Miniprotein binders against q96jn8r1131to1294. Designs and how they scored, part 219

Target 1, 164 residues: q96jn8r1131to1294
Amino acid sequence: TLEFLENHGKNILLSNGNRTATRVASYNQGIVVINQPLVPQLLVQVRIDFLNRQWTSSLVLGVITCAPERLNFPASACALKRAAWLLRGRGVFHNGLKICEKFGPNLDTCPEGTILGLRLDSSGGLHLHVNGVDQGVAVPDVPQPCHALVDLYGQCEQVTIVNP
Short names: E, the ipSAE of ESMFold2; O, the ipSAE of OpenDDE; V2, 0.75 times the mean of E and O plus 0.25 times the DockQ between their complexes.

## First folded at step 18 (miniprotein)

Design p12 (at its last read DockQ between E and O 0.94; V2 from the best seeds 0.81)
Fold by ESMFold2, look of step 18:
Formats: structure tokens, sequence, C-alpha cells
Structure p12 (fold): chain B 164 residues (1-164), chain A 83 residues (1-83)
């Protein structure tokens, strides 16, 4: 079953059978990774459970191709400089470099209850889903294996893995 | 060999980039040509890397994507040092 890995950011508390991640301190140190790699038929979805509007930005979504079980996570996903593709706000980033300024909705404005999804298509393209709607290809080629990553950054303090 | 694997991967990305270009998807095509250029350079083929990087620049301009353009232009200068 899909769960968040035990290897996660320092400020994360896992609950609900490791399907819920809560950032319990500060605004960062909130990286979590899904325990199974993405494959074309797998849609990984998380629901935004709680937002603290006192912060200015919100969660980051993405994928990493490094083996995640023993990886040392930085304080924020944006500091990942290799083997990482991230969606932040409306931007798409590869290894810390922006490659697209406007893709899909602005993740910083997604309200509580929003369900965000990631999947690979058969060509290796990374798709974003928002509330069940495919937003298209964010990254046209991501090597396999890769794992979905969520950084409970800023406003986003809790997410839960949900079924498609 | 590692060089042959990198070259094959670069060609795969370039083929995907061409498909995206044919669909009018200029920024994603430019991004894949940029990655192909990096792989070709790593494979020790700076001539091929040059061709891919110039294509990435051309398509980034068509897409109005200043971010890929900056990256591709920097890579092209690096490639020229090895021609």
Amino acid sequence: as target 1 above (164 residues)
Amino acid sequence: SKEEELFKRAEELAKKALYLLEQGDYWRASYLYLLAAELALEAGNPELAFEYARKAIELAKKAGNEFILKWAEELLEKIKEEL
C-alpha cells in the first residue's frame, strides 16, 4: 500500500498508518516521500488537510530519482540540486533550475481539501492532477525509478495519502 | 560502454524532443534538446552536443522561455570550449 517513508524531514510526524504527514514545528524540514516508485498506472494522491495562513508560500510537489530510503533530506526541497524535479507555485524546476514559469494552478493558493496527484505517462512524462483533473505534462521525461515527494513547506502543515 | 549508453540516451531524448516540436510544444522540446546536449557532451561528443544545444536555444526563443534559454546558452559556451 502507499505510505510515506519512515525516512523523512525532521519536523514530520507520521500517523494514520504512515498515510498522514504533519509538520509539527517551524516552516520547513517537512519533506516526505511515497514508499513506492511511480509507474504508468499508479496515481499518487495527497489531500491538503491543514494550512497555516501565517506563512507566505505552501507545499512543493515533485519526484526524485535517488533512492529515498537512506537519503539525507535538506531543510527544503528547493535545495535539492540533483535528481529532482519540483512543482512550486506555478513553476517547474529541475535540480533547482526553473524550466517553466506557469504550469497548472498555483499550488500556493490551493485550499484545504484540495487533492493533488502525480503520475507518469507511458512516455515518462510527469503529470499533475488537481481534484481529479489532469493538468497535463509538467516534466516531459523523468527517468525511472522515481518516487513522489511532498515538502510540507510554509502554509502546508498536513497532508494525507488518498485513493484516486 | 558508459559513453555508448549516454549517447543512446541523448538520441532518445532528441527523438522525444522532435515529437514534441512537431506537436508545437516548444518549451518542452527545448528542454529535452537541452538534456540531450548535456548527455552528448558527457558522452564525449561535443559536436553533437553543439547541434542539440543550438536547437534548444532556437526552441527556447520560440517558446519565450528565458529560463531554458539562459541554461542552454551557458551550456553552448561550455561546449564550444571542447570543440
Scores: ipSAE 0.679, ipTM 0.877, lowest interface PAE 1.3, mean pLDDT 92
Fold by OpenDDE base, last read:
Structure p12 (fold): chain B 164 residues (1-164), chain A 83 residues (1-83)
Amino acid sequence: as target 1 above (164 residues)
Amino acid sequence: SKEEELFKRAEELAKKALYLLEQGDYWRASYLYLLAAELALEAGNPELAFEYARKAIELAKKAGNEFILKWAEELLEKIKEEL
């Protein structure tokens, strides 16, 4: 079953069989990684449970190819400079470098209840799904195996892994 | 060897880039050529890296993608130092 790894950001508290992540302090130190690597053609989804509107930025969503069990998480996902592909706002980033602007919906403005999904296609392309709708290929090629990553940053204070 | 593996991966990415180019997807094709260039350089083949980087630059311009363009141009300068 899909769960968040015990190795996570310092401000994260896991609950609900490690399927729910809550950031309980500050605005950062909220990175979590899903235990199983992405299986091609299978959708992995998380739901935004709670937002704190005092902040402007929200969650970051993406994948990493380094070993997540041994990863020393930085304060925010944007500090990952290797083996990382991230979606922030409307931008797509690779190892901290912006490769696309205005790719899809703005993650900073997604309301509570929004379901965000990641899926690898048969060619290794990474797709973003929003409320079950395929938004297209965010990254045309991602090495495998890779793990889904969520940074509970700024507004985003709680997410839950949900079944497709 | 590691270099051989990197070289093969670079060629794989270049093939994917070509396919995307044929579909009119310029920025994603550019990105893949950029990655191919980096791998080729790491594999010790600056000549091939140069070729891929030039393709990345060309396609970034067609896509109007200034982010990849800047990255590719910086990489090109690095490659030139190895030629």
Scores: ipSAE 0.884, ipTM 0.942, lowest interface PAE 0.5, mean pLDDT 96
ESMFold2 (binder alone), look of step 18: mean pLDDT 89; pTM 0.893
OpenDDE base, look of step 18: ipSAE 0.866; ipTM 0.935
ESMFold2, fold request of step 19: ipSAE 0.650, 0.611, 0.674; ipTM 0.869, 0.861, 0.872
ESMFold2 (binder alone), fold request of step 19: mean pLDDT 89, 89, 89; pTM 0.890, 0.888, 0.889
OpenDDE base, fold request of step 19: ipSAE 0.880, 0.880, 0.881; ipTM 0.941, 0.941, 0.941
ESMFold2, last read: ipSAE 0.429, 0.650, 0.588; ipTM 0.784, 0.873, 0.859
ESMFold2 (binder alone), last read: mean pLDDT 89, 89, 89; pTM 0.891, 0.890, 0.888
OpenDDE base, last read: ipSAE 0.881, 0.879; ipTM 0.941, 0.940

Design p13 (at its last look DockQ between E and O 0.90; V2 from the best seeds 0.77)
Fold by ESMFold2, look of step 18:
Structure p13 (fold): chain B 164 residues (1-164), chain A 83 residues (1-83)
Amino acid sequence: as target 1 above (164 residues)
Amino acid sequence: SKEEELFKRAEELAKKALWYLEEGDYWRAAYLYMLAAELALEAGNPELAFEYARKAIELAKKSGNEFILKWAEDLLEKIKEEL
């Protein structure tokens, strides 16, 4: 079953059979990675469980192609400058370079209870789902194997993996 | 060889860019041409990289995507230094 990897950001506590990640300190050090690579039939979904609105920015969602089991994660996903594709706020980023100014919702304003999903299509395009609704192709090509990543940054203090 | 694998990957990305172009999705096509251009340059084919970067510039302009346009123009200048 889908779980968060035991290799994660320093401020993360895993619970609920490693399906729930909580950032228990500070505003960063909150990167978690899903234990199975994405394949076209797999929809990886997380629910935003708890937000602290005193911060202005919130979670980052995306994928990495580096082997995640022994990777040394930076303090924040935005520092990933290689083999990373990220959705931050309103933008889409590849290795730190913005490639799209507006795609899908603003992640900084998504409320508690929002379910965010990632899926590859058959041609290698990365899709974002919001509350079960496909938002289209965020990144037109991501090499396989890749793993879904969530950075419990700023506002976002807890997420849980949910089934479709 | 590694160069042959990079070249094959660049061609696959360019083919995918054509799929998006046929649908009128200019910024995604431009993005894919940029990836193809970088791979072609890494594969030691700066002439092909130049052609992919020029396509990316054209499509970034059509889409109004200033971020990809800046990236494409910077890469084109880099490629010219290697021609």
Scores: ipSAE 0.602, ipTM 0.830, lowest interface PAE 1.4, mean pLDDT 91
Fold by OpenDDE base, look of step 18:
Structure p13 (fold): chain B 164 residues (1-164), chain A 83 residues (1-83)
Amino acid sequence: as target 1 above (164 residues)
Amino acid sequence: SKEEELFKRAEELAKKALWYLEEGDYWRAAYLYMLAAELALEAGNPELAFEYARKAIELAKKSGNEFILKWAEDLLEKIKEEL
């Protein structure tokens, strides 16, 4: 089954069989990684459970290709400068470098209840799904194996892994 | 060898870039060429890296993608040091 790894950001508390992640302090140090690597045709989804409007930014979604079990997580996913592909706002980032300004919906304005998904296609392209709708190829090539990453940042204080 | 593997991967990415180009998707094609360029450089083939980077620049301009353009320009400086 899909679960968040025990190795996570310092402000994260896992519950619900490690399927729910809650950031219990501050606005950062909320990175979590899903245990099973992405494989083609596997759709991994998380639901935004709770937003704190005190902050401006929201969650970051993406994948990493380094070993997640021993990763020393920075305060935010944006500080990852290698082996990382991230979606923040409407931007797409590779190793901290923005490669696209406007892709898909703005993750900073997704309301509670929104279901966000990641899927690799047969060619290694990374797709974003929003409420079950394929938004297209966010990154045309991602090395395998890779793991889905969620940064509970800013407004986003809780997410839960959900089945398709 | 590692060099051969890097070179092979670079060619695969370039081939993938051509597919996106044929679909009219310029920024994704540019991105793939940049990946190919970096791998070619790492593989010890700065001439090939230069070719891929030049392709990326052209496609970045067509797509209006200033980010990839900047990336390509930075990489070109590194490539020139090894030519």
Scores: ipSAE 0.849, ipTM 0.925, lowest interface PAE 0.5, mean pLDDT 95
ESMFold2 (binder alone), look of step 18: mean pLDDT 88; pTM 0.872

